# VHH binders against q54mt0: the designs that were tried, part 40

Target 1, 331 residues: q54mt0
Amino acid sequence: MRPISLRLHERPITQVLFNREGDLLFVAAKDKLVSLWYTTNGERIGSYQCGGVVYSIDVSQDSKYLITASADAKARVWDVSSGRQLDSTDFEVSARSIEFSQGDKQILVVTDQVMGCQAKIHVFDFDKDEVRKLNKSYTLPSPQCKITQATWGPLNKTIFASCEDGAVRIYCTEKRELIKTILDHNKLVTRIEWTKHRIMFMTCSKDGTAKLYDTKTLKLLRTFDTGRPINAAGISPLKPHVILGGGQSAESVTTTKVDASQFKVRFFHIVYGEELGGLIGHIGPVHSICFTPDGKTFATGGEEGLVQVNHLDESYFEFDDDLVYNPPVQH
Key: E = the ipSAE of ESMFold2; O = the ipSAE of OpenDDE; V2 = 0.75 times the mean of E and O plus 0.25 times the DockQ between their complexes.

## First folded at step 23 (VHH; framework vhh_7ubx_2)

Design Ib (at its last look DockQ between E and O 0.81; V2 from the best seeds 0.00; counts 0 for: pae O 4.9 > 2)
Fold by ESMFold2, look of step 23:
Structure Ib (fold): chain B 331 residues (1-331), chain A 123 residues (1-123)
Amino acid sequence: as target 1 above (331 residues)
Amino acid sequence: QVQLVESGGGLVQPGGSLRLSCAASGFTFSKYAMTWVRQAPGKGPEWIATIFSGGNTMYDDSTKGRFTISRDNAKNTLYLQMTSLKPEDTALYYCAKETWIYNPSGQYTFEYRGPGTQVTVSS
């Protein structure tokens, strides 16, 4: 693989995101910028500047609207092609997570927990055909802890929240109440990632594991243990593969050489659980991973501000040829 | 050092045409997207169009269909062909290396742009 390296951002990348067609790549970072790129050649199309760190982004299915959540306590709607800000909504505290509903009719926003203000999960109406603004909102009952991400469940019937206490909390959107708590991690859950059609979901945690669940039954199907904090996962829509990324920089007083292999992204077979390989390219923790919808390209974003765009070749698609069925261990 | 020099502006009648040129130096022209920007008196910079290194183009809605951005990599020159000109097209026109940034104040910014060439559309 010969990745395209994007080096515009000099502060940690918070999110990388492809549009539905996979021809556009959005990059959010702690330098208060979102940058937009052509996937094929890594050429920058434009940048959207916020007043604070951009923690989270999403793009509408038609690729016309970008939404951002920022430390300046705003959620914003942008015109993708021109860069112009179309609307914004102010909060009392930082906006930490933002996502369009399936069908782009609603926008989900998480706000931070600070002194005197509990974390909140907000839902706004969005009408891209008539009114291009955030409108009419409700909130869900606070989990009374920090939320790292909220995301829509299948058919927008639920909302999943990943939390600092190691829980994933699931809310019913019709009843607007908490219906399930999954507490399988012992450190914060950094990310929830969906498989195609949201049949399964994966949680990533600072406890060094990623966990795969059946969405309908909520049963734990497999745990992937990497031995180091996992900040991000990318699930291939084409192969039964997941890419896991993470790591932390050492804060030691010793003379230890920084080895780029500590921040490699690692590939696992979802069914067999076997590690398939890894890619070295980042010199700091990886914070975000995203596949294109066709499964032929993925992007990674790191603490050092580097974004790598990887166009997968035939060797990736051959990983499974060497796998042998490993029967479950019985005692 | 990036240098951009615009030319080809002038006075033109409504409905008329002009072709603007931008001579570029101090960088490998063919590797970069190039942009036309305009600024009318009392207004902030306005993005017109960008042409990318691979030849793709993007236009702001206000000029789509009337203006054509092009480049000649052998001459390190960026062009803007303007047709069906209107009085509201009156502005200083700048070329810029690379593409727009839209800032929190609601204005376009461009890291490298030239001094501009005046286009005046008046009867």
Scores: ipSAE 0.783, ipTM 0.913, lowest interface PAE 0.7, mean pLDDT 89
Fold by OpenDDE, look of step 23:
Structure Ib (fold): chain B 331 residues (1-331), chain A 123 residues (1-123)
Amino acid sequence: as target 1 above (331 residues)
Amino acid sequence: QVQLVESGGGLVQPGGSLRLSCAASGFTFSKYAMTWVRQAPGKGPEWIATIFSGGNTMYDDSTKGRFTISRDNAKNTLYLQMTSLKPEDTALYYCAKETWIYNPSGQYTFEYRGPGTQVTVSS
């Protein structure tokens, strides 16, 4: 299986994201650009120019709207097909994370923590018919630390926030209050990823571990220790497999010889925790991983500005077909 | 050198049809996506449609259903079939190599485009 290599961005990739159908791939990068690609053949469809580093993106379920969070302290709504900006919201500081709620009725935005300004979680109402106005709905209480990502919990009843202090903070959207804090990581939590239907979620951390949790009970189910910082995770919607990526930035290493093996994307079995294999495709840290919803393809984005699109062959799917996760029954 | 030359524009009545052509040279035409854009007086460029090397197409909603983009790789020619033309379709029409880049200023940028062909829809 030879991956499709997408070469456009000259700065680090921050996020790769497939649409619902899996036929479109969105790529955000530090070059202030979001690029859109056709998944099947790797042809570029277009680009969305932002005013700053693009940290986070999301696409609506119907693939009509793209939303972006960027360093120019803006959240933007884009028409996917035309590339036109439809709306924007200004913040006092950089926008770091953005996500549509289930059903695309609300947008979650996280702003940066800087001197004199605490990280904030903002929720906006989104009306597809009146796309021209993001109306602020509410803001959640701010932790006294940087939030790296916020994501909607099941049925939008909760918001999960990954934090620099190693915590995942869970907020109730109805009460607009912090209801739970998970403090299992020893360093910055880089990413939260959901399984299909959000019955489980995985956290990634600079401490070199990824942790799998049951969403309902918040019980820790599995720890994957890679020994290196983990920036991204992909969870297969078809197989009990997870993909982990990361690595140390060359800037943090005093040694001139960068071991490319540290940038290997590694496959693990969810149930057994065993490493199944890995792919070498990047020459720098991997920052983002995403599966297509059908589980047949996954993309990776790296520090070098490269995106790899991997189409999985039939042999991959013949493995572990009988393994299904059954969540613990809450007694 | 990449060259694009549009043709087929003219004056047409509302409800009429036109077929635009774009002759391409200086590159392997069949390997690249091609795009039609237009610019009306006093307005910024508007994306119309893109056809990819594999033949897939994308359209702007404003012209979807009325305009059809196609290509003949053997002739190195891009086409835009326009039907049910409206006065609002009056613009200079450009063909461009590859796809669009939109910036916050509301402009489309292309690596290469032709000089354009004028389409005027008037009673």
Scores: ipSAE 0.020, ipTM 0.467, lowest interface PAE 4.9, mean pLDDT 88
ESMFold2 (binder alone), look of step 23: mean pLDDT 80; pTM 0.794

Design Ic (at its last look DockQ between E and O 0.88; V2 from the best seeds 0.00; counts 0 for: pae O 2.4 > 2)
Fold by OpenDDE, look of step 23:
Structure Ic (fold): chain B 331 residues (1-331), chain A 123 residues (1-123)
Amino acid sequence: as target 1 above (331 residues)
Amino acid sequence: QVQLVESGGGLVQPGGSLRLSCAASGFTFSKYAMTWVRQAPGKGPEWIATIFSGGSTMYDDSTKGRFTISRDNAKNTLYLQMTSLKPEDTALYYCAKETWIYNPSGQYTFQYRGPGTQVTVSS
């Protein structure tokens, strides 16, 4: 497989994201830009200029609206096709994470923890008909640590927040309170990824492990130990495979010689936990991984500003039989 | 050097049609997306449409259904067929190489564009 290499961004990629149809790829980076690409041929459609480092992005189900969280303490709503900014909301501190709720009726925004200001989870009402105003709905109680990501749970009944202290905190959206804390990681949790239909979720951590959980029971199902910090994960919607990426930045290493092998994207079998293989495509830490919804393509974004779009060939799909996960019965 | 030259503009009655052309030179035309934009007096640039190297197209909602972007790679020419023209369509129309960049100030930026062709829709 020869990946399509997207070479636009001159600073680290923060997030790669496919739309629902898989034909559009959004790329956020520290150069304050979000770029839009055709998945099929890697041709750039346009760019959205933000006022600061773009930490997080999401796209509506109909691919009409892009939302961004950035270091300039703003969440923005964009018209995808025209590139126009439709709305923005200001915060006291940087916006670090953003996500549409299922159904695109609400927007979740996480703000940064800085001296004198605790991380906060904000929820806004989003009206597609009146897109011009993000109306604040509620704010959840703040943990005493930085939140790296917040994401909606199944049917928007919960919000999952990954934290710097190694915890995943789960909030009830109706009660607007913390209802569960998972503390299985020993270092910062970098990412939460959902399986198709959100039956399971996976956490990534700087402790070098990714952990798979049953969403309903919150039972730990599998641990993947890579021995290197994990920044990103992709879960195939078609195959029982997960892709893990990460690595240490050169700045964190005392030695001048950086082992490029640590930036390898690694494939694991989700049921057996065995490593299936890997792809070398990045010369720095991988920060983001995303599958198309149809599972035929995945993208990776790295520290070097490179995005790799990988179209999976037929041979990949013939390799393993599809496995169906049966969730444990809650006793 | 990249050169883009727009033509086909003029005065037209409301409901009328115009076909704009853009002659491209100085680059391999067939390998790049091309874009039409316009700017009315006192307004910022507005993106109209983009046609990609593979022939796929994207349109702004305001002109969707009335305007058609096309290209002839053999002639290194970009086209914009405009129909059902309205007074609001009055603007200087530009051809641009590649795709748009939008910033929060409401401005479109292009690396290369032509001098433009004036379209005036008036009774």
Scores: ipSAE 0.171, ipTM 0.652, lowest interface PAE 2.4, mean pLDDT 89
Fold by ESMFold2, look of step 23:
Structure Ic (fold): chain B 331 residues (1-331), chain A 123 residues (1-123)
Amino acid sequence: as target 1 above (331 residues)
Amino acid sequence: QVQLVESGGGLVQPGGSLRLSCAASGFTFSKYAMTWVRQAPGKGPEWIATIFSGGSTMYDDSTKGRFTISRDNAKNTLYLQMTSLKPEDTALYYCAKETWIYNPSGQYTFQYRGPGTQVTVSS
């Protein structure tokens, strides 16, 4: 099937995101815009303009609220359907990552590390029924390195932070302290992605690998080595498959041989680790991948500003995948 | 050149009804989302509703249930059916090609729009 191509953005895509129902696609970019699209036909519903690069977005479970993290040092709350900004809060530095908690009661924001200011992980209460949506906040102890993303663990009991030093740091939300450091990557961790029901998670890294873990035990289950920087993963909710995307930035081309095929998105079997195939379409690094919840569609966003919406055909679902992950037994 | 021409405005009593039209030319009308916008004196543009190429619609909450956006692709014409009109609906109404952008200064922006048609709701 030929993908739907969205070419509105002319600067790098930072994130693509489907809502819970899968009928809406949000696209964030370095051109200071978030665009909103219908998934089925790629028609633009509206755009949300920030004062700086939009690094990260999330949408509430009811699809009524969009949150954005921006280089203008603001987190913002938006009414999805009208585009109106409902609230904002200021930081000392750029906001780099933003996410609703499960149940939408809290919002997690990461701020940048610059000279004189350590990276911070902020947690805000979110109250959709009040004029001021973002209220009462706290911070977690700084890891004293740059943080690329923070995400809520299962049942909001933990927060996972992916860090530039190759670590994934795990915080307890009740005690508000660091409880575990996983240092399995030797370069920046770009993303943490969850399987359905959060029984496993995947880390992506500039070291060319993605790593799959059991969430309960934190046991490393598999390493996927692509040989090229990995910026993003999409985990199928229907098949034991992951889609990996990335590629080396143009600024580092003189130190590493680069070919155009490195920007294809690649499919891997979660259990066996084997590569199943790939899709070519981007002419620059892929930065974000997201599946619809029904597993029939995924979107990719690249450095060249292209977004591709791919509808998976019957042949993808016909392949016989006899095995599923069985988590390790706990004592 | 893109050309949009609105008509059907006028004076109407509160509770009344009015149907606005927008004749479009200079582009393939059926391929684009189309939007109704209004602007009262001293205020910025306000998004009313958008109808997409496939016929689906979205409305601002303030006019949902009272206003109906529709299109006739054979006639290259966009419509706004307004009912239960209130004095607060008094504004210049215009159509726009494509849909809203909400900017950081708190205003809607629209790239291509017509000159508008005046709707006045008054006793």
Scores: ipSAE 0.733, ipTM 0.883, lowest interface PAE 0.7, mean pLDDT 89
ESMFold2 (binder alone), look of step 23: mean pLDDT 80; pTM 0.794

Design Id (at its last look DockQ between E and O 0.77; V2 from the best seeds 0.00; counts 0 for: pae O 3.5 > 2)
Fold by OpenDDE, look of step 23:
Structure Id (fold): chain B 331 residues (1-331), chain A 123 residues (1-123)
Amino acid sequence: as target 1 above (331 residues)
Amino acid sequence: QVQLVESGGGLVQPGGSLRLSCAASGFTFSKYAMTWVRQAPGKGPEWIATIFSGGSTMYDDSTKGRFTISRDNAKNTLYLQMTSLKPEDTALYYCAKETWTYNPSGQYTFYYRGPGTQVTVSS
């Protein structure tokens, strides 16, 4: 299986995202650009020019609207097909995270923490018929730390916020209050990923671990220890597999020799926790991973500005049949 | 050198039809997506449609259902069939290689485009 390499961005990729159908791939990067690609053959469709580093993107279920959060302190709504900007909202500070609610009726935006300004979680009402006006609905209390990501919980009843202090904070959307804090990581939580139907979620952290939780009970189900910072995770909708990616930035390493193996994307079995394998495709830290909804394809984005689109062949799906799991003897 | 030459424009009455052509040279036509765009006087460029190398298509909502993009790889030619034309469709129509970039200022950027062909819809 040879991946399709997408080469456009000259700065680090911040997010890769497939639409619902899986035929479109959106790529956000630090070069202030979001690019749109056709998944089947890797042809570029177009680009959306933002005013700053694009930190986060999301696409509506019908693939009509793209929303972006960027360093120019704006959230934007785009027409996917035409590339036209439809609406924008200004903030006092950079927008770091953005996501449509289930049903696309609301938009969640996280703003940055800077001197004199606390991170905030903003919720806007989104009307497809009146797309031209993002109306502010409410703002949640600040955790007094940087929020790396916020994401909607099941049925939009909760909002999950990953934080720099290693915590995941859960807010009730109805009460607009903090209702739970998970503090299992020892360093910054980089990402929250949901399983299909959001029955479980996974957290990634700079502490080198990814943790799988039951969404309903918030019970820790499994810990994956990679020994290296984890920036991104992909959870297969078809197989009990997770993909983890990350690595240390060259800037943080005093040694001139960058071990490319640290940028390996690693596959793990969710139930058994066993490493299944890995792919080498990046020469820098992996920042984003995303599966198509059908689970047949996944994309990775790296520090070097490269996106790899991997179409999984039939052999991958048969892999579990050959897997012999020996459970560790719990001493 | 990449060359694109549009043709087929003209004066047409409302409700009429036109077929635009774009002759491409200087590159392997069959390997690239192609795009139609237009620009009316005093307005910014507007994206109309894109056809990919594999033949799949994407349309702007404003012209969807009335305009059809197609290609003949053997002839290195891109086509735009326009039907039910309206005065609002009056513009200079361009053929472009590959894709577009949109910025907040409302401008489309293309790598390559032709000189354009004028379409005027008037009673």
Scores: ipSAE 0.023, ipTM 0.486, lowest interface PAE 3.5, mean pLDDT 88
Fold by ESMFold2, look of step 23:
Order: C-alpha cells, then sequence, then structure tokens
Structure Id (fold): chain B 331 residues (1-331), chain A 123 residues (1-123)
C-alpha cells in the first residue's frame, strides 16, 4: 500500500532480487554497489562493492551466497551475512548476466560482445564447501550476437538467451548446442521471466511488447502491448498476474508526478491479458521488478536509483472476482 | 554533527569479561542501526556486530556466542558485552553509525565511527 522507498543508490538500478524466504532484498546498480536490506522495514544490512557496474546478481537458496556479474570483468561469490568476498573469476570482458542453476550446483554467466570478443555463455560448477567455489565447466556456442540475459530452463535441461536481434535462443545443456531460435520480437529482448515452476515464460522487448509462452511447447500464448519499451516483468507466484515496467527515458517528456505516469508499473492478468491497474512511483524507466516468493510484496528499481518495496493490499487480491462475475474480454 | 565516543576498554586477562559503551549524539539514535568494529595493529577493520533499530542483531562468526551487542535508546548508548576474552581479541574497538560496506580491496568501511577504546587481552 504505502511503499518503502530505498534511496541509497546514485545511478540506475540494474536488478532487485528477493531471497527465497522473502525477508531479504538485494539491489544492484550502476554505481558499482549491491545493497542488502530487510524487506519488512527497508533497513540496510550491508553493502557489497565491486570494481565496476553491477549488471546482474543472484542468491543461493539457503541465502548464504550472493553472486555478482560486473563491468570490471569479474564474477564474484560473497558471504551474504558478513559481506566478505569468498571467490572471484576473471573474464576478458564485462560479465553481463549471472544466475544459479536450480539446486545451486552450477552458475551461468554471460560475457559481452566487445573489443573484438564474441559474446559467450559460460557455465561454472559451484561448490559451497570448497575454498575455490567456482570451477570452469563449459561454454556454449556463441550466438554471434549481443546477449542481454541467460537463464536456466526447467530442471536445468536448457539455457535460454535473450538477444539484441530480437531472438530468444534455447540451448540443450546435455548436447551443448543451440536447439531452437524464437524470433517473435523486432527489437532487442531485454528480459526473460519465468512463472512459478517454469511452466511458462515471458519475454520483454524494446519493441513495446511482452510475450507469454508455454515452456513445453514453445507456443506463443499471448502478447501484451504497452506501446512503450518494456525492460522488466515481475510474475506473481500467487495470482495469475504480471507487472510490466519500462518506459521512454527522455527527461523533457516527464518531470512531474502527473508526467511520471508513463513510468508506472502496469498490472496484467496472465491468462486473459486484461490490464488490471497500475502504480505510479518512479520518475524514470523501470529496469527491474521482483516479487517475494509468497506473492504479497514486490520491489521495483528505476533509472533514477529509486527502489520501491510495495506490500499488495486487498484490492489487488480482489481483482479476479470481477473477471469471473463480469466476464472479461480476452486479449 | 554525528558524534560517537567509546569507553570501557582496558587490560584484561584471557577468559575475562569487559563491557564497552558508546555515547551517541547529533542524530536520532533510536532510528539507526549501530555497529561495533575492531581493528588490531597491522590489520584492517573487522565487523563484530550490528543491532538494528527494531532490536534485531547480527554477529560475525568469529565472536558469536562470546559477545553481545545491545542498546539503550533512552540513554543514546550502544553496548558491547565481551566474555571469554582471548589474546586475539586485542584491538582498538569502535562504534559506528549504520552498517558495513565491503570494498573490492577486501576491507570493511564505515562512514561514521568514533575514535575507539583500546582492549588488551594479555596475561
Amino acid sequence: as target 1 above (331 residues)
Amino acid sequence: QVQLVESGGGLVQPGGSLRLSCAASGFTFSKYAMTWVRQAPGKGPEWIATIFSGGSTMYDDSTKGRFTISRDNAKNTLYLQMTSLKPEDTALYYCAKETWTYNPSGQYTFYYRGPGTQVTVSS
């Protein structure tokens, strides 16, 4: 209802992330800093400083290990509670995306296409019980295109890569080869987000659309057209709802609360495609959205460095009543 | 202006106990997390414990079970109760407003901290 505003970061937020319990919130930004907060009251627990922009973060299921991908060409492992860096590995170029596998046995890292270097998708073995926690495993064939994100598919059998050319490329982890290319967007894909248990996934794009797919069949189920670049989606684990965020970043377009309406996060019903509502709070493009696992809280992070933590009220949970009694028009 | 003044340090024998105090002024004490930090000669600052505005606490593993952080909001005072002291606990002890940042050089940093009080554990 009443958002908790976190105003520590000076530069654009790159990612907001809750741990599995939902009691901890991690925030990464272009100011080289990851901050850690209690969800309930927004009190800072600590901060992890990298040598460059932090593009991507993830946290282990037990909430003991934080991993970071940074513009200083490093992936790092951190002890969450003490802040100490436990391990790092070097790349030739910036690390752009990082994610634990389901079960925390492996770590997926994407590196940039720059400086005469092709984009790469790296997989490392992760061993929490060893001093050297990261160990090389393999690299997937380059898509020969910039990659914005890579993420594990169901049961770690596939890896999905969102690409600058508008494609989503799917790799088999056993065969270590490209098995499918989905080219439904006409501008770069900014993000792939999973529903609970990864039975569906959503793609976000600068083309102003988000697209929902059945994971098993790869069938396009629905397109959400917001008319503006979409940078992020948050998918509720509790209700069939998605929150979409993004917006055009021109300062002269919006400078007031009323003018900031283009940066509101917008709620959609996943199945019916109807817009359910929105919340205003950011004065710049929204770059990251995450729900707590219980679906009762979500966080947003924006270009201006603001993080908002929102507790969902009863009106949100009552939206679906109208869809049943007053039949919705499917979109 | 934020001001933090530590006291209660001294020479103690191994196995002994000591209670440190930190008098705080220049800010609304009850609204902020407060931290104890120590620094031994030739070493960087080490985080000991933080007590949050709501009373919850976090401790570094090296002193967990032996040290207890507490606060008295009516007196604007932070405390560290130290027991089972060891020679490796010898250090200059500081209080700090708010919590740690861990930098890429492998050092804890704290924005506001006091001048510290010396604790020496020796036979």
Scores: ipSAE 0.766, ipTM 0.904, lowest interface PAE 0.7, mean pLDDT 89
ESMFold2 (binder alone), look of step 23: mean pLDDT 81; pTM 0.802

Design Ie (at its last read DockQ between E and O 0.81; V2 from the best seeds 0.77)
Fold by ESMFold2, fold request of step 24:
Structure Ie (fold): chain B 331 residues (1-331), chain A 123 residues (1-123)
Amino acid sequence: as target 1 above (331 residues)
Amino acid sequence: QVQLVESGGGLVQPGGSLRLSCAASGFTFSKYAMTWVRQAPGKGPEWIATIFSGGNTMYDDSTKGRFTISRDNAKNTLYLQMTSLKPEDTALYYCAKETWTYNPSGQYTFEYRGPGTQVTVSS
């Protein structure tokens, strides 16, 4: 399994993202640039330059529109194939997180918290057939805490926000108010990742754990303790596997459970909780992980600016073919 | 050192056709995407088309259907076949190694380009 290495960026990668078909890979970085690549051969298709660090990106379901959130206080809409900027909107502070709703009818944007300005989640209508693509719809009440990421819940009925105080905050989009706070982490939550069909979600935290929840009940199902900060997770859409990545420049003390390399990505079985293996691919912290929708390829992006595109072979798909246990009968 | 030399420009009447060539040297031509760009007086660069190392192509909508990008890897040469030319196609046409970056000021930029060949469409 020899990865394709993409070496354009020399500043930390902030996000790697495949389109719905899996044939295109987008890479955002702190060098103010988003790059676009063919997945199969790593050939660059083009680049989109912002006026500041690009913290977050997303791509429409039809792969025609890219959206970016940047430290230059702008969210932008781009034509994927030509690179042209189609629209932008200005904020008073940095834009930190951006995502299309399911169906691409709306976009959420998270703005930063600084002195005199509270963190906000903004929602825009996305009008792909009009010249003005982004039309302000509403803003959610501030959590009064920095938000690292926000993401749409199932059927766009909720928005989940991962926060620096260790909370995940859940908003109702219909009532436009906070409806639940989950405070299970003791350090910032770096990312929320969904399983296929959004029936479960996983939180990643600097506290060294990832936590899996049932989406409808919000019950904690499993905690994965890696002993090191977790910046990113990739959840396979095909196998019950998760890839966890992160790390710190100086190694923290090891836990009583495991001792792991600082920056390798680690594979876990979601049902059994067992570590399946690891992959060394970066010489610095891993900041982003994404599977293709078919589950056959994943990409990782690191602090050193390297992107690794890994095509999984048959050995990966033949391990742990979903073991089935009969539950004990009641007597 | 990357060197790109365009040729084939000239004066042509509206509705006419023209084929441009770009001779490339100083790099392994077959391994890289190659791009045609044009720049009209008083305007910034406009991306026309890119042909990738495997032969796939992408075109800007403004010239799609009228212009065709192609390459001959044995001759290290990039081509642009232009048909149904309009006065608005009058520009300096140049080739570039690799593909576009679109900057915040609304302009395409390219790291390596040739000096270009002038195409003038007038009656």
Scores: ipSAE 0.823, ipTM 0.922, lowest interface PAE 0.5, mean pLDDT 90
Fold by OpenDDE, fold request of step 24:
Structure Ie (fold): chain B 331 residues (1-331), chain A 123 residues (1-123)
Amino acid sequence: as target 1 above (331 residues)
Amino acid sequence: QVQLVESGGGLVQPGGSLRLSCAASGFTFSKYAMTWVRQAPGKGPEWIATIFSGGNTMYDDSTKGRFTISRDNAKNTLYLQMTSLKPEDTALYYCAKETWTYNPSGQYTFEYRGPGTQVTVSS
């Protein structure tokens, strides 16, 4: 099926995110805007305007609250349906990452590392019934590098932080201390993605690889080498497939000739590690990928401000995993 | 030139009903979502409802069940049927092209919005 193209943002997409039900798609971008869409038909429901580049977003399990982290050094809480801002918290520096804990009782926020200010992971208590406010709970020790993302581990017992030095740092939430460092990447880790129930997680990196880990043992299970910087991963909840996206930014290349093929979204089999196929739909680096919880749809966001909503056809689900899947070329 | 002109506002008693109309011109009406919002003095703006091009509707919870948004594409007209009106419904009611953007100033921003029609609910 032809993807639904969402055309609103004129600046790079930073994140695409489906709600729990999969019927809503949130899109964050560098134009300071978060947009909300119907997944089924691609109609825009509304937009939330921030004061700066929106780096990260998350939505509560009940789809009532949107939270945003942005360059204006703020975390915000939004009413999803009306678009109203409910609360905000100020930081000294840009907020780069944000996520609800499992159960939506807490929110973590990562702040930027700049001169005189180390990157920090802030945890806030969130009470949707009483306060609808962000109350500071604690801050984790700061690494001596930038944190690109922080995410809650299983049952909120840990926090995983991806870092610019190629490390993933794991913190105990109870002891509020660093307990493990994984240093398998050779460049900046761009993203951590969880499998269903957070049994495994995948890291993406500028080194051109994505790595799959067992969450419990932290054992490296698989490495996917794409040869290009990887910015995002989508892990299917239905199939043992992962979608990887990325590409080199024009700013990083000395040549004016841009090969659009580098921006294809690539499908890999998780168990076998083989490439299954790819989709061409973006003319710039892909920055974000997300599956619906039912695994029937995935969205991609690119540098060009385009979001593609891809509905997977029956052939995707029926094909033999031992065969190469050649999805229709999406233009 | 895009134009939106609201009408149908006025004074009504609590429990009463009003039907607002918005006449649209200058664009292909049927291709766009349309939205009703209201602003009461001293209060922030409130989103009421949006009707999408496909005919789907979305409502704010505060007015859900009492207000009905509809459209007549042949007449290029948007409607808001209000029932069981309360004093709290007193506001200037605006018709807008497309859906809402909530901005940092605590306002709704639209590409196009009408001048509004006053609804006053008072005994």
Scores: ipSAE 0.830, ipTM 0.930, lowest interface PAE 0.5, mean pLDDT 92
ESMFold2, look of step 23: ipSAE 0.814; ipTM 0.921
ESMFold2 (binder alone), look of step 23: mean pLDDT 80; pTM 0.790
OpenDDE, look of step 23: ipSAE 0.593; ipTM 0.837
ESMFold2, fold request of step 24: ipSAE 0.817, 0.822; ipTM 0.923, 0.924
ESMFold2 (binder alone), fold request of step 24: mean pLDDT 79, 78, 79; pTM 0.785, 0.777, 0.781
OpenDDE, fold request of step 24: ipSAE 0.482, 0.451; ipTM 0.791, 0.791
ESMFold2, last read: ipSAE 0.801, 0.810, 0.816; ipTM 0.914, 0.921, 0.923
ESMFold2 (binder alone), last read: mean pLDDT 79, 79, 80; pTM 0.782, 0.785, 0.785
OpenDDE, last read: ipSAE 0.286, 0.699, 0.315; ipTM 0.715, 0.880, 0.722

